# Ledger of designs, part 15: miniprotein binders against Pentatricopeptide repeat-containing protein At3g56030, mitochondrial

Target 1, 310 residues: Pentatricopeptide repeat-containing protein At3g56030, mitochondrial, of Arabidopsis thaliana (Mouse-ear cress) (q9ly43)
Amino acid sequence: STVNPNPTASPGRRTCVEFDNLIFKAGSSGDFEAVRRLLNSRVVNACFNTTATFKFLTNTDSYSSSLEDLRRILPQTDAGYTRKHSYETLIARLCKLGRIDDALVLINDMAIGEFGLSTCVFHPILNTLTKKNRIEEAWRVVELMRSHAIPVDVTSYNYFLTSHCYDGDVAEASRVLRKMEEEEEGVMSPDTRTYDALVLGACKSGRVEAAMAILRRMEEEGLSVLYATHAHVIGEMVESGYYALSVEFVMAYAGKDKRLDEENLGSLASKLIKRKRFKEAKMVLKEMSVRGLRMGDALREFHEKNVLQS
Key: E = the ipSAE of ESMFold2; O = the ipSAE of OpenDDE; V2 = 0.75 times the mean of E and O plus 0.25 times the DockQ between their complexes.

## First folded at step 8 (miniprotein)

Design B18 (from B10 with K55Y K63R; at its last look DockQ between E and O 0.04; V2 from the best seeds 0.00; counts 0 for: pae O 2.6 > 1.5, placed apart)
Fold by ESMFold2, look of step 8:
Structure B18 (fold): chain B 310 residues (1-310), chain A 120 residues (1-120)
Amino acid sequence: as target 1 above (310 residues)
Amino acid sequence: SPEEVEYLLKWALRRIEKLAEELEKLSKELGDENLLEAAEDLYLAMWFIYFALRYVKKGDTERALELIDKAMKILEEAAKKLQEAYDKTGNEDLSQAADRLKRAAEELRKAIEQLREQLS
């Protein structure tokens, strides 16, 4: 090893931020051989790529020439983890920029070079396409995965479920579940994201009782219920006029997680006040006060004027 | 046998999906929003059957029965909506949809029967 003669440089190990900054500087100046060396050396130093690693790529005319230079040097990075992760990181960056076709070019580069395609390189592509409601294109990417003998995992299906359920499209969500059941490697186990999507879908279709039944299944499986999942159910209960049930729901979960209690009771109280359900709102605020839960400024003001002064 | 119950539930999933698609089409043709609601309920019944399949594989007969019972109740309510639409229109496609609903319900009843035999 050669000691670094730069007096401002630490002889100790570099951080991931330091490597990302060096790569940004090198890539911005067109020094792609330095980029290649930094991609290799950062992994040796246990400093893995981040979402900032290829930040020098932007949606300008120069970005196309920088991609071609990256395409030349990435095959020349150290084989194994280093090269795989560099492709994964670059593919994710291209998806962030909306350049799906360029991401698919890199998939093909990996296939031709035999650089170890796996399911995870496809995840950002599927996520981007489903979020943009480009569902037919997303299914074509799944067929591309199958053509390379790449297994389709629960995470891949969850991107479709989340997109369909966000739109309230229970028909398409059901079709995805049937495909998951038919997966050739065996019946795929649903995870927290699967349940979260289905709760959202039931809520978006106005079926609060189904959403609660799915939440009970999450609890029975020992899966942690996400804060966002609780928010979906509370929101739909109030929108549907289930005020007494909404109070029962938040009280059933109260006492287990103080942060969750603050979010659930606070959110419910605010929604009840907006709907002029002051009797129910006062009940929730009294419970928040008894439990020592934090209130936002507007909620505290309402509580002081309408609960403590009455 | 566990394989027989899984077969019945997987077939019910596919049959209920096709029935829900048919009800969506009929809802549009007849202008009957209750049929659309029935179709959406059938799609949700598929979700409970999917979870029941998971419990059958785990050998959790009690939870599997609970979930299949929920699906059965949804099918019964859908049958009422189909009968109302048939009474209003005399449409033979609704009669055929009701027959397909009966077949799906029989598949679920057979699965329930098989699972209850495992308890005894």
Scores: ipSAE 0.676, ipTM 0.888, lowest interface PAE 1.0, mean pLDDT 84
Fold by OpenDDE base, look of step 8:
Structure B18 (fold): chain B 310 residues (1-310), chain A 120 residues (1-120)
Amino acid sequence: as target 1 above (310 residues)
Amino acid sequence: SPEEVEYLLKWALRRIEKLAEELEKLSKELGDENLLEAAEDLYLAMWFIYFALRYVKKGDTERALELIDKAMKILEEAAKKLQEAYDKTGNEDLSQAADRLKRAAEELRKAIEQLREQLS
């Protein structure tokens, strides 16, 4: 659950950005006691950590010393959510820096200290490893989770699935799905991300019909479709030469979300223009205009020259 | 009723999908590229029906009608191709497939009729 941290900033409370800046200054100056205090204070003020919280930690000469200091002070943060959340945020930062081994060290710290180790703590590691196609290492991390009696969730499997589907490796994707099915009954239900990955795989394999079938199944199960999922389908339809069908696709899904419509129709129009499919592009742009959808500058110019002057 | 139309369209989708898969298989077995083309046409028909369903749900009956009509025409043409293939090969599976497509097309026709009644 991506808690949209937009707390209605009451005029007198520090914002998440302000806390991040203060932590940055403290961390950069080596004042880790201040970092500790700020981590505690921000939670009390309902300002959650962000991806920028530990941005002072970089792959520089001070990395090792800073990490040691962080490892020292994190156990001293307020017990419960504050401490757990701080570890999670730092682990995510380490993953971003490519410091997977150090992230695993922090996981061990959490295990030893009993600081609330959970499945979500491993997500950044799995995500990073699978994105880098370090699949075997990612599976070792899964085994590590199991060794700590941490359940492997759908999100964890989705990282593997997405990686294989992105590569168009249907065979490996199928193996991952089988593993999901072998989990305890009822524990592993495919979610929106699962289906998104499958649609991606179908598209990457040049099988638009399969992608559409998966979308239909997703809708039948009452799952919401992601923007990314639509983008995969639109891209593959255009690439495969299904221009008329792509128009029908975006039109059929239009009307629920203005922003989504702007993205889908705009993206399609741009792709059609690039392929010199002007007839279909004009249809899309006309629909955008009728619906009052915002057009990018390039599309607007094209619309004015080719649709309004005709 | 809109519910009846949805039922008809969903039924048609399932039938067409099964037929498309069968035609792909037959194409490989018989080495007939025309059957593969027919299968591809059926997938197109499925897409049109699917989008029609979306329009029905949105209350856009006019667009739904247009798409169903396109799907129906594709099915009819596919049925003719299968019949021709049967006439050439004598394969009863092709004849049966042609009949099944005709029936699917008829269901779409019924859906069109029901939707027209709603516009009226």
Scores: ipSAE 0.063, ipTM 0.501, lowest interface PAE 2.6, mean pLDDT 88
ESMFold2 (binder alone), look of step 8: mean pLDDT 84; pTM 0.841

## First folded at step 9 (miniprotein)

Design B19 (from B17 with Y7H W11Q K25Q E29N L36Q R103Q E106Q E113S; at its last fold request DockQ between E and O 0.87; V2 from the best seeds 0.73)
Fold by ESMFold2, look of step 9:
Structure B19 (fold): chain B 310 residues (1-310), chain A 120 residues (1-120)
Amino acid sequence: as target 1 above (310 residues)
Amino acid sequence: SPEEVEHLLKQALRRIEKLAEELEQLSKNLGDENLQEAAEDLYLALWFIYFALRRVKKGDTEKALELIDLAMKILEEAAKKLQEAYDKTGNEDLSQAADRLKQAAQELRKAISQLREQLS
């Protein structure tokens, strides 16, 4: 049950979990010189930082000075991968804690120290800001990236698209697409997440036929589109209360892949039942029956008690 | 030529972008839901025109045609909603907006014609 998650670690050396536990104890007790040494030595043991590495940093008053201590010791970690990854990991932790201004202070620390700023260090900041609908601040971070001559990549734009499309805001999504098109040709290509966002946005704006057209374009580019994209859209529409549109979406796609239809309609019916949307759930189950799609035991029981009793 | 198709698509993009912004403003000023829906249709058409532009640049003529045809169908639906808003309000700005939509559609039809000629 106790395994080394790093397959390159030599026998008898510490594991990544052991390093994270040691760093947690050291950081929790205020021993930041031990934290510095552990950050260096874990890399020597082929154990890289994880999402747990800076878990001792929280938003409690007992840790009010711990960021300043981390800011003091991180420049003193081994140059190269160790230092850069430590900054990246800490920035991501600060974003998880909602401390965006502190994350930006670390960006500035990296810039002044010339510790290797790159696009990926900005991703957690953009993701957090866009998910919180702080779009103006997110665009300021993009301008900060440009001021450091750091390229804005498709992943960065996808955070904006996902946020706007989650809101069904096709106008703002269009403006992001315009900005993406203005980039150099060949360096910006829509990827799976780009199309996932646009499908969701079209669905939430009530235009499921357009969402289907986007899915066809995604397939034409050879991108994976089947279950993952449908599951994402179905889940987000139900979570947001778009019950009728979610039914319209699965019905519009039905007929192309029987196994996918079973998964989509079955999953939708289950989600609708959980939210007590029995009218919509009955419609989906009736369609599954008409199409000869398999139902799981729970759906079959619901169907027999609630549809066949009508 | 491929460059003429690209110019036509870019011109249509600019016209549709400006028109969508104007319809949003008119929708708020007039409180008309048909104008809001028409503006959203225009923004959605822009998505497919951007995809078509990328296909034209890659030489994917048949795929570009399909995308432009889809954008045209969306524009026709927007034109219907714009006409309904005009019928309800009598606002002459909407008649002028309909003319600008026709200009954008004309550019897309020219692009379709050029692309079909390249297939033959």
Scores: ipSAE 0.665, ipTM 0.890, lowest interface PAE 1.1, mean pLDDT 85
Fold by OpenDDE base, look of step 9:
Structure B19 (fold): chain B 310 residues (1-310), chain A 120 residues (1-120)
Amino acid sequence: as target 1 above (310 residues)
Amino acid sequence: SPEEVEHLLKQALRRIEKLAEELEQLSKNLGDENLQEAAEDLYLALWFIYFALRRVKKGDTEKALELIDLAMKILEEAAKKLQEAYDKTGNEDLSQAADRLKQAAQELRKAISQLREQLS
């Protein structure tokens, strides 16, 4: 399959990587006027900022001075998309550095300057706080969004839901679902991430039947199923000793995506072998072979020794 | 009417949520793991009722029924765990909790009945 070279790459246009490298050099040297120019030029050249764009900003002695310089030049970038996108990217970088307070300062800058503050600007902050189990602070950020008349979307709620479900806290997950339901009609439709979190929560609480029921509902709604969602179910089934059920599960969902099948069946086979459930493992490996699925080296060796030589 | 079903489901949600919280507290006080599991079951039941509620609002009666049935099954499991805890402890608060659970289940049954009438 000839990878059609994207013909629109005019030979003379700088790549996103090249821009990131130039911005890194400029930022590292303290040339923030160059950073400003490069941010403007990047958008003109249809190269979006990346997670590496502000990589020169680190938790070092130069952090405070660099942030101050960035706060000075960002308002001077081209109005509209360039400026908004630059703020979003920098906020994401600050979140990665664990500088949540400084991210909030930039949000305030955007609000005062009317630089296009939106829901997506808050996502990195909510994600970071919820992952760190700073739930109360995350809710304060939600209130901040509301205070700026910014709607809270399903993605925002999903961060909370995922955090609670990861901990197996079905009570707090239920509270999040209630809040979602209390929102205006049509605004909060559960998506793939919502259901993924709920499946995770059910699994972590040891309720595999409920997890499977939720997964079935996700499919009935026509939502794409994440690999992670299947992995949650498979993992919990094996952990709980539902070996036969785990085999039935992976077989029931097999045939739609070869890569997914390779991962699901392979993962299950590995787990079964680890648990010394060799009969079930052989069934899975046989199915993989019949379907022409790729096996890892360890599974292949096991298959050759135990399935083909019997 | 769909509005009546919605009302019943919302009532059930409130009752089950309150009951789940009570069971959590009782579990801590009595040191009974079955009560904690029962509480968790109730919270899961809430998930399915929320889904059912959303389906009712969309006019998808069949799916709503399926979801409520799942919730009812979970409630039945919770009731068994609650009964086991009562048999072990003899605590009257558990008996009262069982009665509340029955009331919530009755509300869901009414909702099911109304939804079935709509299909018919």
Scores: ipSAE 0.758, ipTM 0.906, lowest interface PAE 0.6, mean pLDDT 92
ESMFold2 (binder alone), look of step 9: mean pLDDT 85; pTM 0.847
ESMFold2, fold request of step 10: ipSAE 0.637, 0.657, 0.623; ipTM 0.877, 0.889, 0.869
ESMFold2 (binder alone), fold request of step 10: mean pLDDT 86, 86, 86; pTM 0.856, 0.858, 0.857
OpenDDE base, fold request of step 10: ipSAE 0.702, 0.707, 0.707; ipTM 0.886, 0.887, 0.888

Design B20 (from B19 with R54Y; at its last look DockQ between E and O 0.83; V2 from the best seeds 0.73)
Fold by OpenDDE base, look of step 9:
Structure B20 (fold): chain B 310 residues (1-310), chain A 120 residues (1-120)
Amino acid sequence: as target 1 above (310 residues)
Amino acid sequence: SPEEVEHLLKQALRRIEKLAEELEQLSKNLGDENLQEAAEDLYLALWFIYFALYRVKKGDTEKALELIDLAMKILEEAAKKLQEAYDKTGNEDLSQAADRLKQAAQELRKAISQLREQLS
């Protein structure tokens, strides 16, 4: 019974949610001095900023004035972690709002002020641009990083790789891999996200065998496999008509994680039913039942009618 | 030597990349889907070779060998598709492409041989 130590919320310390609410109220009312004080107090109370911290900043008529006020007060926050963390959080918020140019302005503020500009500050920008398929602009941001002597890490490249692989563009994915290999600051080691992207790319290009080979390699290297990675493979197998193989696949990986099994087998069963592959679907559902896995309502109904009554 | 293996892998990478681009262009010109698939196979092979290169640099010889073997299998599939396209079209450019593919495969085989020697 590993007692998850209930973090004894010291009765008098404000929670992260409480700070976010206070900052929201202050920011919405235009009291940016209060915002500044709260940002400082938050860190002292070991309550980090969240994605909700700057939620009062929206694409409304007050956007420009609020951003100006924020740009004024952020340099006045406590030096070091508080200030850096505040900039990072605000940049992430700007990215969420689609205000990439303004995010870049803040990066420039950090550079000029020497507020601890680092690789992680650029991640939200790269993520947003690549998700929007603004690839050329994303590469310009990479060049900006280099111009500030900021190293480009695997995470940064993974955004590009994921974008290309999502489109099934194996050629551009290969180009990204080349760039990773050519990096001067040591050999970039592919991580879970790298391999996940490549599995996705192989699947999207209709090459299930290659996807499976990459997945096996992940396991051999001791990397954690994402739920999404299995989902890519299962999806493509069914789409490509590899019904028997899909069953074998989910069965081969079953037994390690109940939640994963419920997701994989359940998803596969649903897909097989939609494709009118009832024989294979029954096999999967039988296995779920034998393992005591939870079924969704639709699957349970199908199971009762077609497996238990036959 | 590890440096020699690295050199061989890099040479193979360059050749395969160029060949993949050529096959894409030929696919467009000739309207042959097999060529497009072959090009895609070659790009996938590049992935495994890049990983092998990384492992060579780390001194993981066994893993590097496995990765190169996977790349070789993919190249073989690409070669089959290329041959099928040639048989259908009779285009001499495809014959030349096949020769280039053989050269790339040869470089990988040399790399495999050297890596195996390191394990002995």
Scores: ipSAE 0.748, ipTM 0.904, lowest interface PAE 0.6, mean pLDDT 92
Fold by ESMFold2, look of step 9:
Structure B20 (fold): chain B 310 residues (1-310), chain A 120 residues (1-120)
Amino acid sequence: as target 1 above (310 residues)
Amino acid sequence: SPEEVEHLLKQALRRIEKLAEELEQLSKNLGDENLQEAAEDLYLALWFIYFALYRVKKGDTEKALELIDLAMKILEEAAKKLQEAYDKTGNEDLSQAADRLKQAAQELRKAISQLREQLS
């Protein structure tokens, strides 16, 4: 008889999907020795952990031994990248489940074991806390980072900036910027997320010209302005009832990038129609037509029926 | 010198931040929308001054000037709102706040002058 290997599989080596499936099966059946072995061997096969790796861990009971078994076997994984990445992946999973206290227990496990704490293991904790508006707890996590001599990076501060700016709290956003300036010997490099948060904050305060100035600074630094960033800002202005300002914002920025103009004006028109702001929507659609900007089918039908025919 | 510009910008940051906090408190006490908007203007001016300080440290003199000029325009709008609140209430703390705003603007004007000399 002859061997007829599966043509889609690499002979003698497991795929990344196979590792995640095997870990899910092993974890679900309580075979944590197999989980330990699979975490070690997947890295050797260049199959790194994914968001699915610890999917078997859930919130189905308060006394589940799954976390305690993981706490037992993770120190027994191969030192270096494998163990660090296993902790990082598990901490991120716990944060996704809303289990912040458990994530902090793992931080302590890493500290006691000297397994190489780094700034990145704290990111999902800070992200989750700031998104849930648990700002005081998030600052206590920053204190914990400092107690372990872990540097607070731009990404960490951006979680706070985004939360404060979403709430329109320009005072607290300013205090975060001061801390950023102090943290790296007075040289902190703003990134795209820093500017995105501050654009949102300027919009929430009704300061369209300031938001435009920040967007211009992003372009000058060679930072790309995502269509999603503009859509979020437009949405927040409409949600907050700044209809006239939302039109002013989009018009003040128009003329710099035609694809962006199509997305911004189209998105705004659609949101204004949804809010029954038909006068403002007609203004936007007329401007789209004058500038030769493409409209989606629904907007084109509205424009033809309500602008061109009346 | 670049160190003198950084000093002037940091002094302006300190004065404006303290003033913004005072205006925010006065806004709560008086319930004045113009005063609340003036406080928010000051916080936004701080953002552009922080960006300007970052640009000065990187040697981006032209970009720093643009940012300081923008901050100055925002401070001018805040000064107008502060004056309107003073006209409405007669509160002498607002007159003192206007004087502190002028001091911060003076520091920014000095920074502008030194940055323009670096371009020449």
Scores: ipSAE 0.659, ipTM 0.888, lowest interface PAE 1.1, mean pLDDT 84
ESMFold2 (binder alone), look of step 9: mean pLDDT 85; pTM 0.846

Design B21 (from B19 with R54L K57R; at its last fold request DockQ between E and O 0.84; V2 from the best seeds 0.72)
Fold by ESMFold2, fold request of step 10:
Structure B21 (fold): chain B 310 residues (1-310), chain A 120 residues (1-120)
Amino acid sequence: as target 1 above (310 residues)
Amino acid sequence: SPEEVEHLLKQALRRIEKLAEELEQLSKNLGDENLQEAAEDLYLALWFIYFALLRVRKGDTEKALELIDLAMKILEEAAKKLQEAYDKTGNEDLSQAADRLKQAAQELRKAISQLREQLS
């Protein structure tokens, strides 16, 4: 659900940063009753919790005491959105601290209290486990989701796909895709992150033509392509000797984001110069100049000596 | 019909996945890098067959055909690697794997034929 800020609120109303700062001070001083009140009042002021809300909780001697106090006061926050979002935010913080077992304790607290478990509460747990290559534990969390009748969504599967494709494990990525196909009669459509992971997997397997075909499908479905995905494809094209194709690729996608263009064209030009592909490098540098894109010192010197004199 | 095409694509997905696992094992047993690359080709073909299945479910026949054709080209590359491994070793397991690949390709060709009939 989308919540709009209240534009008619009095001038000088508290901001999300101000609420986070107040909660930081209260939690750091052990005033958890103030933390509870601030969690309630920020929602009334259209200020959602942020990644900074529980920043006072750190891996220190006071961690266990602070967590016990949070576990006591969170059930006492206002029912509905406020309480659910407070749990979600704390679970995400615990995951950032590497405290997965404690995050799962909070899941159990929500289940016992009937506070409204949903798929999004599990996302930071799955993300953390898959990024740390704890795949077996991540699948056990999926089993836990199913035990609570909570659907596994595209975002959940994307964490597994990204991890497998980063390792170049196209076999395991294919098995995840099969599980996605079996979910809810295939209504779960791939999104940008799904295609990004698969492009990475194709690149790690050295198959630039497959990566290009996946990118074409992304564009045909109206999905935007991430910078990191473009960088993987450019790198694989140059490594595989597809120099002319690499130039065509960056030209086809240029013009949508100036910083992206600077990084893509600049990186390609540098790689082409390193491999002594001077004709192709000159084409890229000429286009960078026409578009007003910044060049690093080495590229600018090459451009001035070799392109502008032509 | 669209339901028959969907069934053919699902059959192909399952057969190709099982074949890819078989080629990985054969690659280890025979020490043949071409078989490992062929298995990876099969896994990538699965991705495009999956994309084609999604297009069939949305009624997008033209895009489904393009995706299946791409998968078929990838299968042709895998078949070449299989044949090279067979020519080198004479291993009967590779001949059986080639037969299974032909069966999966036949399912895809049937899907192509039915999709093209829907366009005419």
Scores: ipSAE 0.708, ipTM 0.905, lowest interface PAE 1.0, mean pLDDT 86
Fold by OpenDDE base, look of step 9:
Structure B21 (fold): chain B 310 residues (1-310), chain A 120 residues (1-120)
Amino acid sequence: as target 1 above (310 residues)
Amino acid sequence: SPEEVEHLLKQALRRIEKLAEELEQLSKNLGDENLQEAAEDLYLALWFIYFALLRVRKGDTEKALELIDLAMKILEEAAKKLQEAYDKTGNEDLSQAADRLKQAAQELRKAISQLREQLS
């Protein structure tokens, strides 16, 4: 299958990687005027910022000075998308560095300067705080959004849901769902991430049947099911000793996506082998073979020894 | 009417939520794991009722019914756990909780009845 080289890459256009490298060099050398120019030029060349764009900003002795310089030059970038996108990217970088307070300072800069503050700007902050189980602080950020007349979207709530469900805290998850239902700006519809979180929560609470019911609902609504969602269910089924059910589950969802099937059946087979459920493992491996699914080395070896030689 | 069904579902949500919180507290006080599980069941039931509510708002009566039925099954399981805890402890608060659970279930049954009438 001849990967048609997209001919439209004019040989002279700098790639996103090239821009990131140039910005890295400029930022590392303290040439923030060059950083400003490169941020502008990047958008003109249709190369968006990446998670690597501000990689030169690290938790080192130069952090404070570099951040100050960035705060100085960002307002000087081209108005509109370039400026907004640069702030968003930098905020995401600050979140990755664990510098939440500084990210909030930049949000304030955007608010004062009217640089297009939006819901998506807060997502990295909410994600970081909820992952660190700093839930109260995350709710304060939600209130900050509201104070700026920024709508709270499903994605924002999903961070809370995911955090609580990861801990198996179905009570707090229910409270979040209630808040979603009570939102004034219209009917907030659960999305793939919402259901994924709820499946996780049901699994972590040891309620596989409920998890399966939620998963079925996702399919009925035509939502894409994440690999992670299947993994939650498979993991909990095996952990809870539902070996036959786990086999039935992976078989029921097999045939839609070869890669997903390889992951699901392979993962299940591995887990069954670890639990010394060899009969069920052989069934899964046989199915993988019949479907022409790729097996990892360990599974292949097991299959050759125990299925083909029997 | 769809509005009436929505109202019934919201009432059920509130009652079940309150009951779940009470069962959590009782579980802590009495040291009974069955009560904690019952509380967790109730919270899961809330999820399905919430989904049903969303379907009612979209006019999808059939799916709403299915979701409420699932919630009812979960409530029945919670009721059994609650009864077991009562049989073990003899605590009157558990009996009262059981009555509240029955009331919530009745509200859901009313919602089911109304939804079925809409499909006929």
Scores: ipSAE 0.748, ipTM 0.899, lowest interface PAE 0.6, mean pLDDT 92
ESMFold2, look of step 9: ipSAE 0.685; ipTM 0.886
ESMFold2 (binder alone), look of step 9: mean pLDDT 86; pTM 0.853
ESMFold2, fold request of step 10: ipSAE 0.695, 0.703; ipTM 0.901, 0.901
ESMFold2 (binder alone), fold request of step 10: mean pLDDT 86, 86, 86; pTM 0.857, 0.856, 0.857
OpenDDE base, fold request of step 10: ipSAE 0.657, 0.659, 0.655; ipTM 0.869, 0.870, 0.869

